# Ledger of designs, part 1: VHH binders against f1rd40r3617to3795

All scores and structures are predictions.

Target 1, 179 residues: f1rd40r3617to3795
Amino acid sequence: FNISVQSGYEAISQELCVVTCLKDLTSVVDIKTSSRPAMIGSLTDGSTETFWESGDEDKNKTKSITISCVKGINASYVSVHVDNSRDIGNKVTSMIFLCGKAVEDLCRIKQIDLDSRHMGWVTSELPGGDHHVIKIELKGPENTLRVRQVKVLGWKEGESIKIAGQISASVAQQKNCEA
Structure headers, positions and changes below count from the first letter of each chain, unless a header shows other numbers; antibody chains are not in Kabat numbers.
ipSAE, averaged over its two directions, is called F for ESMFold2-Fast, E for ESMFold2 and O for OpenDDE. V2 adds 0.75 times the mean of E and O to 0.25 times the DockQ between the complexes of E and O.
[cut] stands for letters that were removed.

## First folded at step 1 (VHH)

Design e1 (framework vhh_8emy_2)
Fold by ESMFold2-Fast, scan of step 1:
Structure e1 (fold): chain B 179 residues (1-179), chain A 121 residues (1-121)
Amino acid sequence: as target 1 above (179 residues)
Amino acid sequence: QVQLQESGGGLVQPGSSLRLSCAASGFTFSSYAMHWVRQAPGKGPEWVSSISGSGGSTNYATSVKGRFSISRDNPSKTLYLQMNSLRPEDSAVYYCATEYYPLWGDSFDYRGQGTQVTVSS
């Protein structure tokens, strides 16, 4: 639908693709945690020196971060910053990314296992479609775990660039067109 | 007690199709997402596909996208995996899993015996 193919001179096909610029949507999504909601601000403050640490509310339960998107914004990627090298007693060794239309109707996107000395961003691409909720389930060997930052990348309805390109040009070529 | 029983595997030639089934009991089937996971001999488990409780959302591993289709019949409490254009690298024991017992790391303590799929000439 976003691509028009035209046959040019001597059967040379020309393709016009609509490219969506990815932008940081973290400030416009709603974020909930399985415990210690007072620490949610640490996940979105732009600093990896602060952290959200799980508490007693989710003891013996799945620890998670749930992101809800407002109508008109579309999440394409979610990134989570984990620093197991500093958070020795609160390591995250596995993440499961889920998405769906509502928290009661989620399905798994992928599982990413983390090295015991992992430090840095863990990114999951999100499937296209009517997905308004993203859930990140977290597993670690200790009673509590720490996450230092969360970032949501995507696009706002109407935020797109039209480019004239060769056949097979993809949206992935321009993941982040705004600083 | 949650019970999951896989069936439908077999020996097929490359390019063939198979439909796997998973009969579920012991929980409210329609309230939980379901998954297909496979494990080849000597390899770790690989997630294949997922479907939400209502069936409204589906996801697939890149290696099977476009060839496999996951579906569910909530009234009969059955999960399905339609596998088309099978390749030798699809050979594995296939397990179904439920979000009632989420899959963590390499632990699949609540999986059944699975169903063997062998793709060979």
Scores: ipSAE 0.000, ipTM 0.199, lowest interface PAE 17.1, mean pLDDT 75

Design e10 (framework vhh_8emy_2)
Fold by ESMFold2-Fast, scan of step 1:
Structure e10 (fold): chain B 179 residues (1-179), chain A 118 residues (1-118)
Amino acid sequence: as target 1 above (179 residues)
Amino acid sequence: QVQLQESGGGLVQPGSSLRLSCAASGFTFSSYDMHWVRQAPGKGPEWVSSISWSGGSTNYATSVKGRFSISRDNPSKTLYLQMNSLRPEDSAVYYCAKDWGDYYFDYRGQGTQVTVSS
């Protein structure tokens, strides 16, 4: 969901990933990081108080999070939580989203620049059709970067999604939808 | 309690136009971004269009860009989707949705059926 910069006011790229009855696929995808793989669990623990912090392994390389979907699951949105207001020494100022059928065949979807005080979710809609790999490239001014959470929303093959109902106004929660 | 009621769908010929409406209640309509999403039989939901809380910014899916126009009337708490040059592939149930900002947004209506067929 992109908003273009327009004359006379700052239009921030608005990214949005919330659909009632889409399934949270985060626990069934494979996640790899460019460094410190031992910290990957911090990205999927459901808490924005923990973080993945990049290390020396990708010091002179592009820092990234790569998500691989297994056969039978279809990702529609990917969301990344960044808290530059707390992570002053590990800011993320730019994200590039790519996807494709394989790591060697990725197409750039979008690039989103984050302000130096950004706090919250950054979401990319994924193109419809067959894609198995989503890559998020991360840039920032410091030696290391921090990301606090990653979520993937979509559906399982053979399931129809019933779009009805409501989520709570307090604390975002996944709604279970009957196929 | 958030409630969204879609209307305006119907059976039309290819090349025709339709205007969908969504009446909102149970929340401060003017404070939230709003969206249109559609779902065709046997397919997953597809995002169609978004509009900011003020109406100052709009976005469209590539498949509808140039043909559809989203708008809102905050005083009447109504969201609209003007659909022009309709194609058979636009046939779907259309739902309006309230932006929640995090992981979820509220689809709370039966939707309105759009069928584009000869």
Scores: ipSAE 0.000, ipTM 0.148, lowest interface PAE 14.1, mean pLDDT 76

Design e11 (framework vhh_8emy_2)
Fold by ESMFold2-Fast, scan of step 1:
Structure e11 (fold): chain B 179 residues (1-179), chain A 121 residues (1-121)
Amino acid sequence: as target 1 above (179 residues)
Amino acid sequence: QVQLQESGGGLVQPGSSLRLSCAASGFTFSDYAMHWVRQAPGKGPEWVSSISGSGGSTNYATSVKGRFSISRDNPSKTLYLQMNSLRPEDSAVYYCAAKPYYRSGFPYDYRGQGTQVTVSS
C-alpha cells in the first residue's frame, strides 16, 4: 500500500494481509544545521522545552536544517516543532521543504507560512522515491530563529512487511506499529 | 488553509447511537487517510479509528471495534463516525484529524476544534 497516502493504520485481516508501519527514524538520520551545530541535540532530545537557535555563522545565508538518509532509510514525513508564542524574538514565519538525491540537486516540495503566534508541529509529506537529502529552509523577521524539535517518520528498505494483528490504541499512537 | 470542522456530538444515554461528521477543506481530501481521536477530561488523546484515502481500508481501537464504524464521502469531503451501543467510557471530545498521531507528544498536524460526546444516565 502507498505509505504517502496511508497513515499506517490500515485494516488488519488474516495471514495474507501485510501491513506497512511508519517508524520514527529520527535517531538514525544525519542532521546538519546552517549554524550552531553544538545545539543539534536539542532538536532530537524528545523535549519541546529545549531549542536550536541559529547563530552569526548564517547571518547572511539561508538558515536551514538538512537531514541526510543513509542507505536503506526512506523518509515519508518530516515534522518541525516551532513555538512562536514563546520565541517572540526568534519567530519562524515561513518554511520551505526541499528534497533530492544530493544537497547540490534539491527540488522544492512546498512552502508553509506560519502564523506569528504559531505553536506546534509543522509537517511535510515527502514525495515517494529515492530521495536521500531533505532540507528545511527557515525564514523570519529576526536575526536568529528557533526550532524546538525535528522528527522523521518513514521505513527501512529490506525489512519484511509484517502481517499484523489488531493494534491497540496506545501502541498505534505511541510506538511504531510493528507486528 | 486546511480546515476541519466536527459536528454531531451531544448528551445521550448508555446504549444510544450518535453519528459524528467532519467537513474538510483546503486539501485534496481523497489523497489523505483520515482519523478520529478522542480525549476525555484529565486523560491523554486516544486514537479511535482510521480510514484510507479511498475508503477501502479501515481500522479501529479494540475498545470500539464492533460498535463504531468509520466512513467517508470523498465528493462532499466529509468524514463520518457512526457510534452504536455507547458507554459512559466513550464520553470525550472527539477530533477529526488528517495526519497520524504516531507517537506520544507528536500531535496531528490538521485537527478540528472537536465535538463533545457525553454518555450519562
Scores: ipSAE 0.000, ipTM 0.102, lowest interface PAE 18.2, mean pLDDT 75

Design e2 (framework vhh_8emy_2)
Fold by ESMFold2-Fast, scan of step 1:
Formats: structure tokens, sequence, C-alpha cells
Structure e2 (fold): chain B 179 residues (1-179), chain A 121 residues (1-121)
């Protein structure tokens, strides 16, 4: 199975379900935060034991995480890990997901409210279409907020069709923005 | 020895309800996030819903949100999917999986044999 052409043959077998698999794109996107950019690494280190905590730069402003995709990168889902049960003084009680072609032209996808004891991943599907920027706006009752991890899932243009064992992007959503 | 057994599927009319169950054995059920994934004939697997180990985090695919409800009972090691207002496009084999809390893409450590749901008149 060390020959790539043989692997490709199995992927296009008529007896098998052949689909494009979703991939973790987190390492190939650009991530910016509304404050404390030195802590961005905590969002992508693969650990939910570390966190990004907002600072003074966004004290009286919207706290946010902005994800920018380069050409050929297609994001289908974004997932954010919040642990309000440990982060009692830095709770996130609401998230607003937005996307668009540029930071200046974002459409609201959805708002997800979190209970005061939320612990775990919060996932938003992204509308199908040409979007390069995803913004996550964060709200909570305290002066600072904590987010423990961010993941971006999707596919790269030019990737081979693979036999689905995990998840499929076979049904793409239409681009829908909340007005 | 690790096993997941799905049940509760069947043939129903559009607008009907079904409750799927997944009985787990051979592993520490309350240490894992649980997922429902479906696959229609000729299509790839589609993630449907996920629930964390303590039910503190629950997520749904947009296509089923508001119609489906995921729940778990850790003492009985059982995962459930309550499906309401079923549509023809919900027809698929439904699989139960255990894995990491990375949503919606997950490395499924355990996958059952599935239960067939057909929504047709």
Amino acid sequence: as target 1 above (179 residues)
Amino acid sequence: QVQLQESGGGLVQPGSSLRLSCAASGFTFDDYAMHWVRQAPGKGPEWVSSISWNSGSINYATSVKGRFSISRDNPSKTLYLQMNSLRPEDSAVYYCAAGEEFLPYSDYDYRGQGTQVTVSS
C-alpha cells in the first residue's frame, strides 16, 4: 500500500462510499484576538488545560477571535472550547459567529448562548460559499473572558477524494447571513 | 469486547418521530463524548449530533437542530437520539460513536453496526 496509485484506486471503488473528508485546518489559518495576542498559542496548542484570557486592550470593546483563511482553504466548521466550570471569573455566556469575504464585510451566522456551567466544545457550521474570514464575538458578565481551544475544520482545494470513515462535507449549505 | 449497539430505527412516514438508542459496553462510557453520525445510500457520513461526557456540551448539525434531541444516561451506559418531524432526507443508517470532544470532526474510537431509518410514504 506504499504505492499512491493503488490507494487512489480504493478511494474510487464503486463498492465503497467515496467522499471528501473534513480536515483539521487550524494550523494553516491565521488567528487574531481582540487582546493579548501573545496568548494566541494557547488556543491552538491542542490542550484544553491552557487558555487565552482577554486583557485591557479590549476592556470596553467587543472581545473576539478572528480567523482568516488563505486562498485554497475552505472552512466548513469552527469549534470553540469553553470551560465556565473552571473559569468562574471569566465566563463566556454568549458567542456570535460571523463570516464574510473580509473583516469589514461580515454576516452574522448565529448566536449560541452558553449556560453558566458550560464545559466543552461549541461548534458552528459555516455557510457554503466564498468566505475567507470567520469572527467569533464573545460575551460574558466579567471584565475578562477565557477561551481554551479553537479548531477550524474544512478542506483544501486540490485534495484527493477519500473513502469516508469519519465525516463528510457532501451536503454543502447555501450561504446564509443573518441581517 | 468494546461494543456499541444501535436500535430503534424503522420505516415511518414524514412528520413522524423515532427514538434511537445506543447501548455501550466494554469501556468507561462516562469518560467519552458520544456522537450520532448518519450515512444515506451513495453518500458519505454526515455528523448529526454530539454530547459531552457530562451532557454539559450538546451540539447539532443545522439540518436537524430544533427537530432532534440527543441525551445520555451514564448509569445505564446508553445514548439516545429523539427524532421529531422526520423528513425524507433524514433517511439513512444511523451510527453511534465514541470519541474526543472535538466537534463536529471526531476520531471515532468505537463504531456500532448502525440502525436503518427510512422516512417514506
Scores: ipSAE 0.012, ipTM 0.244, lowest interface PAE 8.5, mean pLDDT 76

Design e3 (framework vhh_8emy_2)
Fold by ESMFold2-Fast, scan of step 1:
Structure e3 (fold): chain B 179 residues (1-179), chain A 121 residues (1-121)
Amino acid sequence: as target 1 above (179 residues)
Amino acid sequence: QVQLQESGGGLVQPGSSLRLSCAASGFTFSSYWMHWVRQAPGKGPEWVSSISSSGSTINYATSVKGRFSISRDNPSKTLYLQMNSLRPEDSAVYYCARDDYGSGSYWFDSRGQGTQVTVSS
């Protein structure tokens, strides 16, 4: 930034054009897990020191976290915190993100493979059209997996929003989520 | 005082490559997610790519996926954007931006002055 003369708010506003109004929607979406639903609170408590650990209910099945958006809620990104460096017996080595209008009609968005020592957030951009359900399928070498936190970012209908990014679905993204 | 300084832009032909750099100072670079954002004349800002503090998580806008590559060098406090197969629609001022929470929140609290990329025949 190269300003030799101090100016009013207008000049500052012009140079600070990269401001987003994406909101943390995690507390207002419905979250379900493939097992141990009593531990769902650990995914949304704001702490990466607590975790959801899958149980016997999905021992030989796909482990998953399903997010349902109610009317008026628009999710733009979903972020999942995994700590394979601490959770050595419960590693997540792959995540598959899916979305759709209903849980029985989901299309794959993307697959992300995680390093065996991964620690941090894994984020997926979501298609901008007519989805109500986001599903995250989790894979790993052990019977149980751990996820430490989930965050959903987006906006609510009727609120004014500025986004410093293109979140609208491309032809490729729309194709991946077509029924 | 957070400072971000972009460089590497220029005028190139369609199909060419450019590598953008962003030098960071005034904060613990290795603790923050970083983003590339672009803005064409008369248009709003468009998010291009993001990278987590460790470099383990990387995201791209669909419009640049497969053509652009984001990376970072924490020891030198530098963010990079490798841009391949450039198209006229990639013409914009490219900004380096710091994530507000350092955790991949996609809220940008700081950006640099920008570097101009012009793709034209």
Scores: ipSAE 0.000, ipTM 0.148, lowest interface PAE 12.6, mean pLDDT 76

Design e4 (framework vhh_8emy_2)
Fold by ESMFold2-Fast, scan of step 1:
Structure e4 (fold): chain B 179 residues (1-179), chain A 121 residues (1-121)
Amino acid sequence: as target 1 above (179 residues)
Amino acid sequence: QVQLQESGGGLVQPGSSLRLSCAASGFTFSDYYMHWVRQAPGKGPEWVSSISYSGGSTNYATSVKGRFSISRDNPSKTLYLQMNSLRPEDSAVYYCAAEWDSGYSYDFDYRGQGTQVTVSS
């Protein structure tokens, strides 16, 4: 059987212990990039054939995608699609995920290093508690880098919460960011 | 632990109908978007249809729209695909797939073993 229509989500959810039913919140969050804000639409258009490519504004600075949730929107997972196999001159080789109540109160969740031929989704679980800002810092060997899609999964306050897709021990959601 | 078991495939003549079933176990079926995906010999996988966790939203590939109907029964944890006016081009192995929550990704958390559909005179 050679069918494979699965990416990072399958690896995350294949062995579910606890299930949390989450909404795609990507259309209701605010997304900012460290450069070329006119290309932000390529990150949320549902196509991995389009991309956001960093520009001169951040060539000597940390490249990033910042997601801000309005009140009542709670993000549980963030997923980023990278295609280093096609984007050989714009590879992303490392991602650092941060979160907090405000951009000045961010703490590191995790760092994920990507293979030089990585293709597919990279997913980070977000810690429980009040956080409204998620920042993804991107590193690569070239002057510019490309990201093809971003998705945010979570729930809206006031709606029924379902459990679907949680594979980490509940302890993971209890962790606060560390300095 | 997680299982998706497709059934209902077979050999039929052009213009015939078939109903495929997918029995799910090992996860909370009602919390997942469900999909039908097919793969013909020598071709890559083709998405066929999707249904939301409540059954309130459905979507179809243009090649099957108007001929196929997706449905689900959450109490019995079963997904269905009613296929009408079958064409030789519909011949493929049909797979059931589950996704956390649909957001237009074609990413599937689980997939089954498949059921063979052959449309031939």
Scores: ipSAE 0.000, ipTM 0.097, lowest interface PAE 18.2, mean pLDDT 74

Design e5 (framework vhh_8emy_2)
Fold by ESMFold2-Fast, scan of step 1:
Structure e5 (fold): chain B 179 residues (1-179), chain A 123 residues (1-123)
Amino acid sequence: as target 1 above (179 residues)
Amino acid sequence: QVQLQESGGGLVQPGSSLRLSCAASGFTFSSYAMHWVRQAPGKGPEWVSSISGSGGSTNYATSVKGRFSISRDNPSKTLYLQMNSLRPEDSAVYYCAAEYTIEWDSSTYYDYRGQGTQVTVSS
C-alpha cells in the first residue's frame, strides 16, 4: 500500500525557479453591453481615464456587461473598475455577478455594494467548471452609469506552464521562489 | 520559509486510483491558488489542475478531465489530487505549486513549487 517512488526522475535543476501569474484573458473574450456598444472599447483599452456610459436604451432596464469566453478559455476572476468619486452623476452603487453556460442559464455568484465614493477595482472569483458566460449587472441612482475598465483573469485549458530558469536576476529579485 | 511537500505517489496498475497530497507551510495557504503540474521524462511540464484560494473555482487539463479531482483543506493547509482510471500516459513526477498575485499579465509563472512525487502507471 505504500510504494512511494517520489524523488527519482526529477530532471529538475536546483537552478530552476517557477513564478506564475494568472493570464490576462481580456483580449480573447467577447464583451457586450446593454447599451452604447460603440463605447465597449473604453472597457478594455487599459486606461481608467476612459469609460463606458450606459445609454437611454436601457434607462428602465437592467444595465449590464456580458463577457463570453471562447472554447478552451477558463475564466477564474473578473474585475470591474468603478470611479464614483469622479463619476458623481453616473455612480454604480451595486454589482451582481452571474455566470453560466449560456445567457439564458446564468447563476448568481454574488452581489457587491459600493459606497458613494468608491474608486477602484471590484473583483469576483468565478466558480470552477464550464462557465462560458459572465454577466455583470449594474445598479445606481442615476439614469446612466459609468464603468471604466474590465479585466478577465484565468487559464487556457490544456496549456503547458512555462518553467522560468533562475537565469533572470529580475525574477529572483521580485519573488523568492525557492523550495 | 515556504515549503510544499508532495506525497502519495507510487507504482500502480492501469485502471487504478491514487490520491496525491501536498502539505504547505510558511505562507497564508488560503490566499494562494494551488496547482498540480506534471513532467514525464524527455517532455516539458504539463499543467494538470488548478484550484482557487477559497476552493470555489477549479480547472482541469482536457487529458485528465472527468478522471482527476482537485480539492483543498485550508484549515490543515493541504492540497489533494484524486486520480481515477489511471493510464500509462499519466506516469510523471507530479508537482504542487502555489500562486499569489492577481496581476493583469499575459504570462504564467508559479510563485512556489515543491520537490515532486513520482507516479508510475505500468503493468
Scores: ipSAE 0.000, ipTM 0.123, lowest interface PAE 17.8, mean pLDDT 74

Design e6 (framework vhh_8emy_2; at its last look DockQ between E and O 0.02; V2 from the best seeds 0.00; counts 0 for: pae E 12.0 > 2, placed apart)
Fold by OpenDDE, look of step 2:
Structure e6 (fold): chain B 179 residues (1-179), chain A 121 residues (1-121)
Amino acid sequence: as target 1 above (179 residues)
Amino acid sequence: QVQLQESGGGLVQPGSSLRLSCAASGFTFSSYEMHWVRQAPGKGPEWVSSISWSGGSTNYATSVKGRFSISRDNPSKTLYLQMNSLRPEDSAVYYCARVEYTYDSGEFDYRGQGTQVTVSS
């Protein structure tokens, strides 16, 4: 995958290259936020210099980012970039990843607490099957929080994929380029 | 129907170890985050630990961190809680719980009948 991100990305890339022919699906998914939807573009612009910041309407509430996949799109990983060292007054200290077929019927698949100085990507593997909705619930110590990037990796229907146990990350990357 | 059944509890001395098990049935176990919770007499329920569907992410209450270890075996649909360095304050009924959502009330979607753990000299 061809993402221009900070140093933490390389570490994740090893994890994300476990399957050949994984593609960046971020551009083909629908993203919604619990507040300030006008800033959603910052989540997918490929830059960790920009961010989505939750609004006052989410004060004292759980903040969320919801990703909806279109038919034929199979998300395998979702990754969220947070920089608590930079976002001093907008830290994220908790992430809950949920997924399901519909927004009304989601299952919790991952929960993680972040250090107050955490900088980098947080990634969740997604269960196989028709999990078309991904919700990320976010909490922090402040009234507002910031998320800098969201990335969705997966595969499209009709495409063949290989499991990483069979190939190196470099080979996987090459295969992705050839696909 | 969803069923969760805990086992492995007992009476032990302080400093000892126990391993709890939870047998799950009636749902796709590997699709759900699972939790352990406990309730001591006269106290409200206390969250103990959680594990993601894949086992790749685990969380612990501060009171048990470093002493307890949660794990799961998806093929056998079993959840485990390894409890080391047990203390009297760990005495409680321990429940296995399936959680789809976090509730403010501390309620869980499904839980078992529980297994009693008593730590006493």
Scores: ipSAE 0.013, ipTM 0.279, lowest interface PAE 8.3, mean pLDDT 84
Fold by ESMFold2, look of step 2:
Structure e6 (fold): chain B 179 residues (1-179), chain A 121 residues (1-121)
Amino acid sequence: as target 1 above (179 residues)
Amino acid sequence: QVQLQESGGGLVQPGSSLRLSCAASGFTFSSYEMHWVRQAPGKGPEWVSSISWSGGSTNYATSVKGRFSISRDNPSKTLYLQMNSLRPEDSAVYYCARVEYTYDSGEFDYRGQGTQVTVSS
C-alpha cells in the first residue's frame, strides 16, 4: 500500500490490491436448531444443494435456528438460503430475525414473508457490537420445512486489514491484488 | 467508474474534533457496506469503523469506540466520520472503502485517495 503527493489515481496505481476484511464467521459460531440437530452440517457445508429439514421435536411449533457469537466476534450480517421451488413439500414462507445479547433477551430486527416460489438468500443486517445471539424463526404451510444454508459474515476483534487498491488508470480499473 | 473522495482532514490540537466526509460516485452507494480505514506512517492499515448499507448497523475498532461516530446519507451518496477527543495516536491518512460480499468473504474492492489528519501540540 503506497500513497504520494500525486493525484489519487497515480498515487494508488503503484499498488493494486484485493484484500479480505469481512469474513465468513460461520465456522466459529455455535449453531443450534429446534429439531434434527444431526442435520446442522447441511446448513454450514457451503452447499445450497444440501438441507436441514425440521422434524418431530418442533412438530406444530415454530421452527428456529439459533446462532451464538462469542465475545470478540462482530457479526455484521446473517443470511439464510431457502429454495421453495425445489422444496415443494417443505416451504418456508415466513422468517423473523431476532438479535440480542442473550437468548432470553431477543428483539425482532426483521420480518419477511416469502412467496411460494422464492429461491435464494434472505439477509438481515445485525446491530453493531459483539457477543450476539441471533435467532431465525421460520414458518411454512406444512409441518416440516427446509433451509439450505446459513452464513454469518463479519470480523473478529484485533484482525488486521488490507486495503484494495484504488482504480488505477481507466484501462486498469478492474485490477485488484492481495497483500 | 467507481470514485471515492475523502475530505475534512487537517492539523488540529489534541482534544479537538474533526468531521470527515467521503463523496461516492459511479456505483449504487446505498447497496454497499462502507468503512473507514486509517494508516499512519510506518504502520499497516488499521480498520476504524463500518456502517451497513442501510445505516442500521455500525461497528468500531476498540481504539476509537466512544470517540468516533460513523454515519451515512444515502440520498447524497456521502459517508461521514465524526471524530471527537482526538489524540496524537489518531494521526493518519483516513480512507473510506467499499466492501463487496462473496459467498465466503467480504473484501475491500475500492478506496479513495485519503485525507490527512494530524494531531499535534
Scores: ipSAE 0.000, ipTM 0.240, lowest interface PAE 12.0, mean pLDDT 76
Fold by ESMFold2-Fast, scan of step 1:
Structure e6 (fold): chain B 179 residues (1-179), chain A 121 residues (1-121)
Amino acid sequence: as target 1 above (179 residues)
Amino acid sequence: QVQLQESGGGLVQPGSSLRLSCAASGFTFSSYEMHWVRQAPGKGPEWVSSISWSGGSTNYATSVKGRFSISRDNPSKTLYLQMNSLRPEDSAVYYCARVEYTYDSGEFDYRGQGTQVTVSS
């Protein structure tokens, strides 16, 4: 039994209307990549038609996306969009999610292996606590890899956003869940 | 693996109260928003209530607002639903659910078998 809902600035509840306090925190985090930093905007532009592609700077290093959160922001999930079906020469076949207080002191959260035809979001829940840095390490068989979008979902301490679900994808008024 | 086990259902008279419990394991319970969802015979699922990670924010379906109260005990990894002033239309199987979110959608991760609530005289 499986029910789909969408969180953030638009709410979609398939056959079930839900209210959630989860919000999109992507605009308030700092994102760095292991190479081609000029393409970082493609990861947060709201479109899966654009992509970040790794470059020569990380040829001999682990390819990665690093997200740094501001204090007071509690990230609960990080989601990464991969389209191996379109990006046949730049496939991502494995992702390792890490988090910690600083880039030098990260703990592995999980590893997710992707089907060679994967298309869609890959999500990792984040452990509770005061984590300032999230790192996503990317692996694949090719010299360069492509990622199409990144989202950080969570809440702000002492403030929550309530979003009512609708069957259609339309802008739903955000409401404070605390009252 | 995520495991959710509901309990506390039963057969009660209209106007009675029941307290449902959900024991969670296999994930960091305190980091997740939790939900109660119900499904009556011959009906689709209906969302009932949600509670934020800390318990600081709660939401209720209009049909249960003022009668039901959701709460959680993070140290014991348990979610609760206090149901007061029960009505025959509250009869359903109640599921404890965790939502796994993505950019485009979220999925209710139903790991429990549900607990049956029947309100009848």
Scores: ipSAE 0.167, ipTM 0.658, lowest interface PAE 3.3, mean pLDDT 78
ESMFold2 (binder alone), look of step 2: mean pLDDT 80; pTM 0.805

